# Designs tried in a protein design chat: VHH binders against Galectin-4 (LGALS4). Part 33

Target 1, 332 residues: Galectin-4 (LGALS4), of Bos taurus (Bovine) (q3t0d6)
Amino acid sequence: MAFVPAPGYQPTYNPTLPYHNPIPGGLRVGMSVYIQGVASEHMKRFFVNFEVGQGQGADVAFHFNPRFDGWDKVVLNSKQNGSWGQEERKMSMPFRKGAAFELVFMVMTEHFKVVVNGTPFHEFKHRIPLQMVTHLHVDGDLMLQSINFIGGQPPSNQMPMPAQAYPMPMSAQAYPSPGQYYQQQSRLPTMEGPPAFNPPVPFNGRLQGGLIVRRTIIIKGYIPPTAKSFVINFKVGSSGDVALHINPRMTEGAVVRNSFLNGSWGSEERKVSYNPFGPGQFFDLSVRCGADRFKVYANGKHLFDFSHRLSAFQRVDLVEIHGDVTLSYVQI
Below, E stands for the ipSAE of ESMFold2; O stands for the ipSAE of OpenDDE; V2 stands for 0.75 times the mean of E and O plus 0.25 times the DockQ between their complexes.

## First folded at step 17 (VHH; framework vhh_5c3l_4)

Design q4 (from p3 with A109G; at its last look DockQ between E and O 0.87; V2 from the best seeds 0.71)
Fold by ESMFold2, look of step 17:
Structure q4 (fold): chain B 332 residues (1-332), chain A 123 residues (1-123)
Amino acid sequence: as target 1 above (332 residues)
Amino acid sequence: QVQLQESGGGLVQPGGSLRLSCAASGFTFSNYWMSWVRQAPGKGLEVVSEISGRGGDTYYADSVKGRFTISRDNAKNTLYLQMNSLKPEDTAVYYCAVESYSYGDHESGYDIRGPGTQVTVSS
């Protein structure tokens, strides 16, 4: 059986609770699940379940359950055939009532790695084969800003098992060819570079092969409450030209864009229909290279276009990020 | 159906000792962290002590640390609380509890508990 490659970036913005949906393409090693949200001011509990199937009584491969309704702790377990397994606990609480958070589940060969607000929290060994997991279920005393499924490239499966080594019958039968790819998948935005998880600031990333039409750069980050400004530059490393300079200025309430070409800045652009860069907030920024312009989305909503001022935009081979920002994920 | 039954309470003088027991059934006892919680007259529930399913990790409220010892016998599905150097302030109904995995209509995580055993420390 042939498989169809899934997109490497599967966001859902502002989902309502309960969230109870299929995991696109199923769980795979190398996949990460990013959950951005706000813990309720009066939080007692919430949970994240990785489930085998949907509906009441589904097995739970991994139950992640922060609790404030006793001693503060996080409870971790699995559920098989209606029975909870060996309970694990962390007697520390990485969430704060009323605060924004980012919760990341990284799917590794031997375990889930859990990261909260950029800090490794716990590793939960697989008890149910991870390939059995089909659904993510989130509910409780929180508000969801986004859920994003990232990575986990499917293995290639071109052939069934080979025929016998010695006694080959003259009338051996081959299996049918794999299925056809759908046309619409070739029109999706592309992401080509390796992901960077929790990279330090300042960040410098090389764009292999430069900017091409349809290339998409993803930046997920956090704006400290005391932040003044930060910068994202799309540069030609050899010349120092900046094709696109994005400068959120929290003290001014502005998102400033410009270019730096041939040793001088161009005209500033400031018009936006909304400003997603608030103090104490997480953001999800997508920058797509179009033929005529950059198209920029924040939290799934169009933020601005920026017409190409550098006609040779394929020469852009460096992404720089610095200033008052913390990064959780960069895909170049 | 989870069943928890406490025993071993009674009247004891200050400075005395008691050993509480809790018989458990209806679930795989060794999988779960277990708790002792207490309720003094007119007060809410207070978590006294917790122990991991394998028994290797124990935790105590500051008010009982050094005086109480939680333990378990997984072969007998029994949870214990050894209470030494008892004080009048330890007077309460003591409950053996396992925390619920339910989300929703719960007041606290200790809704799954036995009927309790009275401990009275007087005179």
Scores: ipSAE 0.598, ipTM 0.878, lowest interface PAE 1.6, mean pLDDT 85
Fold by OpenDDE, look of step 17:
Structure q4 (fold): chain B 332 residues (1-332), chain A 123 residues (1-123)
Amino acid sequence: as target 1 above (332 residues)
Amino acid sequence: QVQLQESGGGLVQPGGSLRLSCAASGFTFSNYWMSWVRQAPGKGLEVVSEISGRGGDTYYADSVKGRFTISRDNAKNTLYLQMNSLKPEDTAVYYCAVESYSYGDHESGYDIRGPGTQVTVSS
């Protein structure tokens, strides 16, 4: 079965450079853009642009540009009508050559909040209306593992104020109206819980309303290079029963699944076609509760099914994560 | 077109002083960080000092800290470097520089420079 992202969760896995694609639904307050990748060992520069339209002459609402080809610094700017604005610099480098990184842009009312590896880095005030931003452009001396657009309330059915048609030159092939992507997403169950950004481990999240059919839990994280194992439990808090135990074991190269019911472990399941849990790697896990089984996807690919062993899976009200993992994003 | 022109170099004795100037044109000068870089004979480019567009932030190489002062006059589109207590090791061609936003194979981020001005510190 093809991976269908939950509404408000729009990942692209292993994008090639340059990445120059539309922002789904446009840029909105409350949206977060996650960029996960690896800086090149010989990195000189890379950049992330939030752009107004397509093309070399496009205005740049926000230019984020780490530079290693002089004094290590991050350059921040905007471009309007072909001219760069007032340049800002951070004379600190939060990136390391050859190292994995997570870069998060949080779209706030008055500024972009930049977070690098879970640490706030900078706030860049909006210089161009964020509503004009349509594209994300990433290029440079890096490898991308994922780009993910998270959040942003779908515009309530308030009639799209006619975007003053900047005369798009005629030849722009009709990118399917952001509306068609939204219509398909409307059929997917909404993620019910508030997102947790960079939650500490151990993580204990309550599933309000319990585990219901079609509920999707999203877990984004990083596996440290020295990691041995970590655990994800879908648990009944009152009894301690574990409906689904997921245990990636880096030392064994295994993804162990099990249940713990009435004080005993069940039969282990280990068979997987691939292992997404490598040391030094990012992962996106989507756990969907079906009527008769859990369906688990990693990085947009089906990983495994797990038949319900707890018949009353609706009693599951806790997601527990512990062990050698760094969490980037959890939505339950 | 961005144009940078350095002036004020010369021959000085150790302990002497020079003031370099750089005339800038072809861009909104106050929007850009400006830098002084130097190249000594047989050596690569070395960043000497940087200054923010409004002049509020300044940075210096450890080798020149306390001796050199970078400043700018945005009304005149001019960058300055006051060099005091000059040493023989300060002998170099000094360039006024601005970093481009172009992505490419750059030797350094200070790819837009003037022709340079020679500073020689010798007894």
Scores: ipSAE 0.714, ipTM 0.896, lowest interface PAE 0.7, mean pLDDT 91
ESMFold2 (binder alone), look of step 17: mean pLDDT 81; pTM 0.824

Design q5 (from p3 with H106R; at its last look DockQ between E and O 0.08; V2 from the best seeds 0.00; counts 0 for: pae O 12.1 > 2, placed apart)
Fold by ESMFold2, look of step 17:
Structure q5 (fold): chain B 332 residues (1-332), chain A 123 residues (1-123)
Amino acid sequence: as target 1 above (332 residues)
Amino acid sequence: QVQLQESGGGLVQPGGSLRLSCAASGFTFSNYWMSWVRQAPGKGLEVVSEISGRGGDTYYADSVKGRFTISRDNAKNTLYLQMNSLKPEDTAVYYCAVESYSYGDRESAYDIRGPGTQVTVSS
């Protein structure tokens, strides 16, 4: 089955190096670039460039460059007309050789905000108008697990919803075309609540309007190396009913799903084709509400379906997340 | 294109002082952090000190902290190292350097450096 990301959520999984590709729709205030990867055990350097064009001499609006081949540091700069600008350095190193990381660039009005492993690291003031940036370039002593562009999608200037105006192609595979595009647009997944960045655990998020078909909840997080289990519940707040209980159990190597209706648990479901929840791993979970079932994807790959046991699933208005997990992003 | 030229080395007795200079050209000096790096006989490169482009931040290896002072004069495109209380262990060729932005195969982060100046501390 085909994974269709919601508007404003544009992942690339397992890219090879060098990564050198257009930024979907160009760089915009409110956009975040999430890079998940592993620093090489023998890392000397890697870089992330926000570039004006793709040529060898392209201007670099922001060069982010951790270095282990001198004193440990991160070098930050811009390059204009072939010349590097005023060099900034942070004499602290948020990366560890051989370790997985999540690196986030949040595009703010006056600067890039850089967050590493959930901790704010640096703010780099714009020197080149951010609208000039067209490409992301990543290379060096790392392995990439994912690159994801979140938010910043331009609003429509037309009365019809612009859901079809994705900046990047969704797939080169069979595209669900021929037919009326406004019909196709109304069937796309939606994300309607405000995003939460690095929210604390336990997390409680209200689903305004409840679950409707096509609604998609995005959960990005990290499993601490000592994690034993964590829980994601889709609940009816007034009754305490849990329509979908997702319980990754790292000690058992299982992903347990169930319901809790009228004070009792239903039958457990445990079958998965793979388990994306391991110690020290980052994950990217998409939970979509279908008419007959929840459809759940992890890291862009189908993980499981869960048939609705609560027929009035529209009453689900609360997402709870608790246990041994750190959250980087939740979109309800 | 980038040119760095060290001077001020020489022979000095233990406890003595020297002031090294480095003339820089071919780049916008004030934009770049600069380093002093040394190589003792039979040893690898050791970073001695670094200074920010505008001079406000300075860093030192533990082996020289409290004895050496890095400074720069951006109007003259010149980097300095004041070396006090010199020890025989400070004997080395001293280089001024700017770190390369080049990615890929390179010998050292400090490949962009001058020919060096010899400092010998002995009685």
Scores: ipSAE 0.607, ipTM 0.885, lowest interface PAE 1.6, mean pLDDT 86
Fold by OpenDDE, look of step 17:
Structure q5 (fold): chain B 332 residues (1-332), chain A 123 residues (1-123)
Amino acid sequence: as target 1 above (332 residues)
Amino acid sequence: QVQLQESGGGLVQPGGSLRLSCAASGFTFSNYWMSWVRQAPGKGLEVVSEISGRGGDTYYADSVKGRFTISRDNAKNTLYLQMNSLKPEDTAVYYCAVESYSYGDRESAYDIRGPGTQVTVSS
């Protein structure tokens, strides 16, 4: 089954440089843009531009530009009508050559909030109306692993365009009833809980309403180079039963799945076609609850299914994450 | 005003050596990547070598790798290019340039350059 992102969660994996694409639904307050990648070992510069339209002459609402010119610094600016504005400078360099990084732009009412590797870095006041921003441009001495727009509007293609009743002539039969479009919308994964940004580990999140069919849990994180293992549990808080235990083991190169029910471990499942949990790597895990099984995707690719061993999986009300992992984003 | 002035060019035989210098003024020299670029007759501008502001990072075109060495003296605001084992194909006007572009406008990267110095390699 193909990976379908939940509304408001729009990842692109392994984009090529230059990246120059439209921002889905445009920029709005409350949106976050996640950029995960690796700075080149021979990095000179890279930039992230929030741009007004497409083209070389496009205005730049926000230019974020790390430089290794001689003074390790980050330059922040805007460009309007072909002219750069007042330059803001950070003398600290939060990026390291050859190192993985996470860069987050949070769109606030009055400014862009920049977070680097989980640490607030800078606030850049809006100089151009954020509503005018349409494109994200990334280029430079880096490799991109993912770009993710969080909190955006679902792509227009998924918004039921109000059937402008163009009077189609009488004879053209059954426009799929608005009900079928609603049925397709009913197939989309749902994210019910508020997002957690850079939550500490161990993480204990409550699933309000319990685990229901089509509920999707998203976990973005980083595996430290020295990591041995970490655990994700879908747990019944009252009994301690674990409906789904996910245990990436870096030392073994394994992704172990199991259940812990009525005080005993079940049979381990280990077979995977690939292992997304390597030391020094970012991962984006999507866990979807189906009627008869969990469907788990990593970085947009199917990883494994896990049949429900707890028949009353609706009793699951806790997501627990612990071990050697750094969390970037969790949405339950 | 940014000023760049190259020197040290000339006529040399194949296998010979030259050392180019560039005197820089009008900007904080140590804060900028500096480059040597060259233009051969009938050809476009080619980046020969680049050096970071502090001199910790260097880049060389494949065509000159192992033969040319870029260096800088920030106390003297001077950029150097040691050219060894010169070949006829190295014949060009050599320019000292300061990196003036933000990534994405590579064409303008070397717009700020000196008047150039002629290097001719001929038997």
Scores: ipSAE 0.000, ipTM 0.257, lowest interface PAE 12.1, mean pLDDT 87
ESMFold2 (binder alone), look of step 17: mean pLDDT 83; pTM 0.842

## First folded at step 19 (VHH; framework vhh_5c3l_4)

Design r1 (from m1 with I112L; at its last look DockQ between E and O 0.84; V2 from the best seeds 0.69)
Fold by ESMFold2, look of step 19:
Structure r1 (fold): chain B 332 residues (1-332), chain A 123 residues (1-123)
Amino acid sequence: as target 1 above (332 residues)
Amino acid sequence: QVQLQESGGGLVQPGGSLRLSCAASGFTFSNYYMSWVRQAPGKGLEVVSEISGRGGDTYYADSVKGRFTISRDNAKNTLYLQMNSLKPEDTAVYYCAVESYSYGDYESAYDLRGPGTQVTVSS
């Protein structure tokens, strides 16, 4: 079944190489491009290009090129009118052959900020106006797990999502009008709080307005190779009740779910069709609140449902994350 | 078309010095890092030294650090390698190179190099 992402979180899972596609809505300040992948065991090079226009010979606003076929380094440059510009190099190599990685390009007013595996790596000043960038191009000695376009102010022709600010009746067969577009769009997943980039663990995030139907929490993280377990709790802060407890246990190979209501744990749920929380791996977790259950996706694939045991799930106002996990992005 | 031509090699006694030069044309020399690479008898290519396009950053293999000095003159489109305290182990053909930006259609990162100049260190 197809995964439907919340607006402002636009993933592509398991893309093929070469990846050469438009950047949704064009490149804009505040946007981040998250690339999760695995460097090949025998990697020589790969590149990520931010390109201007289409066709052969397009200008390259930013060429990011790790190389193992000389001294280990990352080459950074631009190309205009068929000519490469002033070459920059970093003689440090943040990638390891055969290893999973997360590569993030944060688009700032004056430069791209590059972060690799949660550590700031380099800032590349804009040489070509960033608004001219239309395409992302990725190729080379890697396997892509995901590419996500996250955040940024949408183009002026995009609509905000004010769904919970104005409740309206729903109609099964009503022709969409401007007002009904908001109600129709309100059936789509929503994300309401500000994003947290590279937040520390333990993490505590307050859910303003509590947990409502279609609210989606996004958690991107990394499982250290020696990790034993970690916990994600959806909690009622005032009572200590835990509506959903997610406990990946790497040593047991299990993803344990439960509730903690009125001082007691409920029945454990352990069945999963796959386990995305492998040692040394990155993950992308989507937890959506439905009317009857939580619906949880990992890396674009359904992981489990968890039927509501706390009938007043709207009282959930706290997300806790702790244990053996590193966080790269949390959206409440 | 990239063109690179090395000169300044020769026979020298251990402990002696040589200065290699490389004339460059066919590209915007000052934009690119330049490399000296060498090939000793019966061995593959070894990167000896690199220098940034504007000359502000220099890098050396551990085997030559403190003995060799890379430099460039961007007004003359010329790359240099000053080689001091030469050892028999430095005997090799020395190449001036620029790394290609090509992906997937090259045999070596140093395919863009000159014909080389022989350096022989012996008594």
Scores: ipSAE 0.628, ipTM 0.893, lowest interface PAE 1.5, mean pLDDT 87
Fold by OpenDDE, look of step 19:
Structure r1 (fold): chain B 332 residues (1-332), chain A 123 residues (1-123)
Amino acid sequence: as target 1 above (332 residues)
Amino acid sequence: QVQLQESGGGLVQPGGSLRLSCAASGFTFSNYYMSWVRQAPGKGLEVVSEISGRGGDTYYADSVKGRFTISRDNAKNTLYLQMNSLKPEDTAVYYCAVESYSYGDYESAYDLRGPGTQVTVSS
């Protein structure tokens, strides 16, 4: 089954440069834009623009521009009516040539908060109303691994009022029956909990309402180059039962899955078609609870299914993460 | 069109002083960081000093720190470089420069510069 993102979680994986696409639903307070990539070994510069409309003359609400072509610096600015505004510079370079990075723009009420590799870097005050921003533009001496738009008010599913079936004449192409749209909406993953940004490890998050069908847990993180292993547990807090244990082991190149029920480990599962958990790599993990199994995706690609071994999986109320991992984003 | 014009260069003895000026036009001067760069004979371009648009932040190369002072008058669209305690190694063509935002202009970060003014420090 193809990866289907939950509303409010919109990743694009391996986008090509230049990236110049609309921001889904527009820019809103509370939204975060995650950019994962690799700086070129011979990088001179790259930029991220939040733009008003599409075109060469588009206003730029926020220009973020690391430069390696002199004194290493990051330039920040805006462009309105063809003119650049007051330039801001940071004379610190949070990026390294040839290194992977995570760049996060958090849209706050009064400013963009910029975070690089989990460290706050700068706050850029809004100069253009953020509601006018419609496009993200990325280009330069980098490779993109992912761009992810996270947060924002889910589009109010205004259930289209059933348009009164005016008897359209016969030849009307089979509009997918309102039922199919309803069924498709009913099949979308849900994200129920508030996001955690750069949470410390060990991470212990409570699943309010328990684990329900279609609930999706998102875990974004970085595997340190020296990492040996880390663990993700979907746990019943009261009993200590682990419905799903995920244990990437870097030393073994394995992704071990298991359960711990009634004081004993179950049968270990190890088979995967690929391993997304390499040292020095970023990962984006999506764990979706199905009716009969967990479906786990990494970086938008199916990784494994894990059949429910705990029949009462709804009792799961805790997500635990510990070991050699750095977390950038967790939503449970 | 961005225009930059340096002045104030000349011949000076070691230990002497010069004040360079740069007249700027064709852009909102106060919005941009401005730089002094220099090119000595047989050497590449070297950044000497930079100043923020409002003049609140200044940066200096280690080679000139404590001797040179960058300043600006935004009302006059003018950049200055006060050079004190000049040394023979300071001999170079000095350029006033502004960095462009053009992604395509990658040949040099300081392509937008004036014709330069010659500074010669010699006994």
Scores: ipSAE 0.657, ipTM 0.872, lowest interface PAE 0.9, mean pLDDT 91
ESMFold2 (binder alone), look of step 19: mean pLDDT 81; pTM 0.820

Design r2 (from p6 with G56S; at its last read DockQ between E and O 0.91; V2 from the best seeds 0.78)
Fold by OpenDDE, fold request of step 20:
Structure r2 (fold): chain B 332 residues (1-332), chain A 123 residues (1-123)
Amino acid sequence: as target 1 above (332 residues)
Amino acid sequence: QVQLQESGGGLVQPGGSLRLSCAASGFTFSNYYMSWVRQAPGKGLEVVSEISGRGSDTYYADSVKGRFTISRDNAKNTLYLQMNSLKPEDTAVYYCAVESYSYGDHESAYDLRGPGTQVTVSS
């Protein structure tokens, strides 16, 4: 089954530059925009623009612009009616040439909060109403790994515009009848818990309401270059049973899965078609609880299924993460 | 169109002083950081000093710290560089510059600069 993002979680993986696309549902307070990429070894500059409409003449609500072609700096500004506003500069450079980075824009009521590699960097006050912002524009001397729009409650009255179906290959499959779209919407993964931003490891999150069918847990993180292993447990707090144990082992190049039930480990599973947990890499993990199994996706690709070994998987009420991993985002 | 014109250069003895001026037009001067850059014979462009749009923040190259002072008069759209205790090593063409927001269309961050003014420090 193809990866289907949960409402409010809209990743694009390996976008090409320039990236100039609409912001799904528009820019809203509470939304976070995650940009993961690699700065070029010969980087002069790159930019991220939150733009009002399309085109070169579009107003720019927020221009974020790391520059290496003079003194190292990050330039922050806006453009209105073709004129740049009051320029702000940070003379600290949080980016490194040739290095991976995570850039997060958190849309707050009064400002954009910028976080780089988990560290708050700057707050940029809104100069243009955020509701007018419609497009994200990224270009420059970088490679993009992912752009992810997280959060933003669709206004109650705006029917979710059908997610532009990624061009599935042109097999002429019949446009599902409007009725099938409604039924498909009922099958969408749900994200129920509050997001945690850059939570420390070890992470212990409670699954309020327990693990239910269609519940999706999202874990975004970074594998340090020196990482050996880390663990993700879906656990029953009262008994200590682990319904699903995920253990990426960087030293072995393995993704080990198991269960720990009634004081004993089950049969270990190791087969994967690829390993997303390389040293120095970002990962985006989606764990969806199905009726008979967990479905796990990494970076938008299916990674593995894990059949329920705990029949009462609804008893799972804890997610534990520990080991050699840096967490960027966790939503349980 | 951005227009920048430097003035105030000249010949000065070591230990002497000069004050450079730059007249700016064609953009909202107070919105932009302004820079003084210099190019010595046979060398590349070197950033000397930068100042914020409001003039509240100033930055200097280590080579000129304590000797040079950047300032601006936004009412006159003019940038200044007071150069004291000049050294032979300060000999260069000095340019007033504004950094472009464009990507890919510039050779250097300081392509938007005036014709420059010659500063020669010699005994």
Scores: ipSAE 0.854, ipTM 0.953, lowest interface PAE 0.5, mean pLDDT 93
Fold by ESMFold2, fold request of step 20:
Structure r2 (fold): chain B 332 residues (1-332), chain A 123 residues (1-123)
Amino acid sequence: as target 1 above (332 residues)
Amino acid sequence: QVQLQESGGGLVQPGGSLRLSCAASGFTFSNYYMSWVRQAPGKGLEVVSEISGRGSDTYYADSVKGRFTISRDNAKNTLYLQMNSLKPEDTAVYYCAVESYSYGDHESAYDLRGPGTQVTVSS
């Protein structure tokens, strides 16, 4: 089965430059834009624009522009009717040439909040109504690893017709066919808990209602350069059983998986198609509960499956993360 | 159509003073950080000083701190550099500049600059 993003998590992996695409569902308060990439070894500049429209000369609600071709700084501005507005600068450079980074734009009521590598960097007050923003544009001296749109409220134009301002007679147009929507909804991934932004490690998150088929857990994090190992456990809190233990071991170059049931470890599994947990690297991990197995993807690529050893996997109600890892986002 | 024109350069003795001016047009002057940059013999461009659009924030290279003062008069669209306690190592062509928002096809961040004014400090 192909990777299908959960609602409210809109990833694009390994996009080419320039990236110039619509923001899914439009820009909304509560939305965050996660950009993972690598600053070029010879970086002079890159930019991220939140734009009104897609044409040349489109207004720019927020221009975010790190520069190394003068004094190191980040330039921040807007552009309206072909004219740049009042320029802001931050004389603190959070990017390093040749280094991986995570850049987050959190859309707040009054401003964009910018977070770089987990550290709050700057707040840019809205000058153009944020609802006018339609496109994200990224270009310059970087390599893009991923762009993810997280959170916000979906557009309401797909609601059932009885909720519309012009009532209509009962018809097939006013409500979906039961069989069609049932098949479509039953195959979509689900995410139920509130997102945790930059949560501390050790992390403990409760899965209300337990694991169900198609439930998806999203973990975005960073491997410190000196990291030795970390652990993700999918656990039955009351018994201490671990349905899935994921243990990336950076010193061994391995991703070890196992179970811990009724006081005993099961057989260790180590085969992966690649290892995304390199020192100094960011990762995006998706763990989906299938009927027969966990299906695990990293950075948009399948990493491993793990067949259920705990037959009552619905009893799993706790996600634990500890060890040598920094977390930027967890969705349970 | 950015236009910048420097003036006020010349020959001065060590310890002396000069005041550079830069007339600006073709853009909304008060919106932009403005820079003085210089090119000494045998060196590339060096950023000497920068000032915010409203004039509230100023920045200086270590080599000129305490001796040079950047200012601007937004009503006159004019940038200034007061240079005191001049040294022979301050000898350079001084440029008034605004940084381009372009990426990828500029040879310098300061390609939007005037023709420059020569400052020579010698005895």
Scores: ipSAE 0.638, ipTM 0.895, lowest interface PAE 1.5, mean pLDDT 86
ESMFold2, look of step 19: ipSAE 0.625; ipTM 0.886
ESMFold2 (binder alone), look of step 19: mean pLDDT 81; pTM 0.820
OpenDDE, look of step 19: ipSAE 0.721; ipTM 0.900
ESMFold2, fold request of step 20: ipSAE 0.619, 0.625; ipTM 0.888, 0.893
ESMFold2 (binder alone), fold request of step 20: mean pLDDT 81, 81, 81; pTM 0.820, 0.816, 0.820
OpenDDE, fold request of step 20: ipSAE 0.821, 0.834; ipTM 0.947, 0.946
ESMFold2, last read: ipSAE 0.619, 0.636, 0.618; ipTM 0.890, 0.897, 0.892
ESMFold2 (binder alone), last read: mean pLDDT 81, 81, 81; pTM 0.819, 0.819, 0.823
OpenDDE, last read: ipSAE 0.849, 0.841, 0.838; ipTM 0.952, 0.951, 0.951

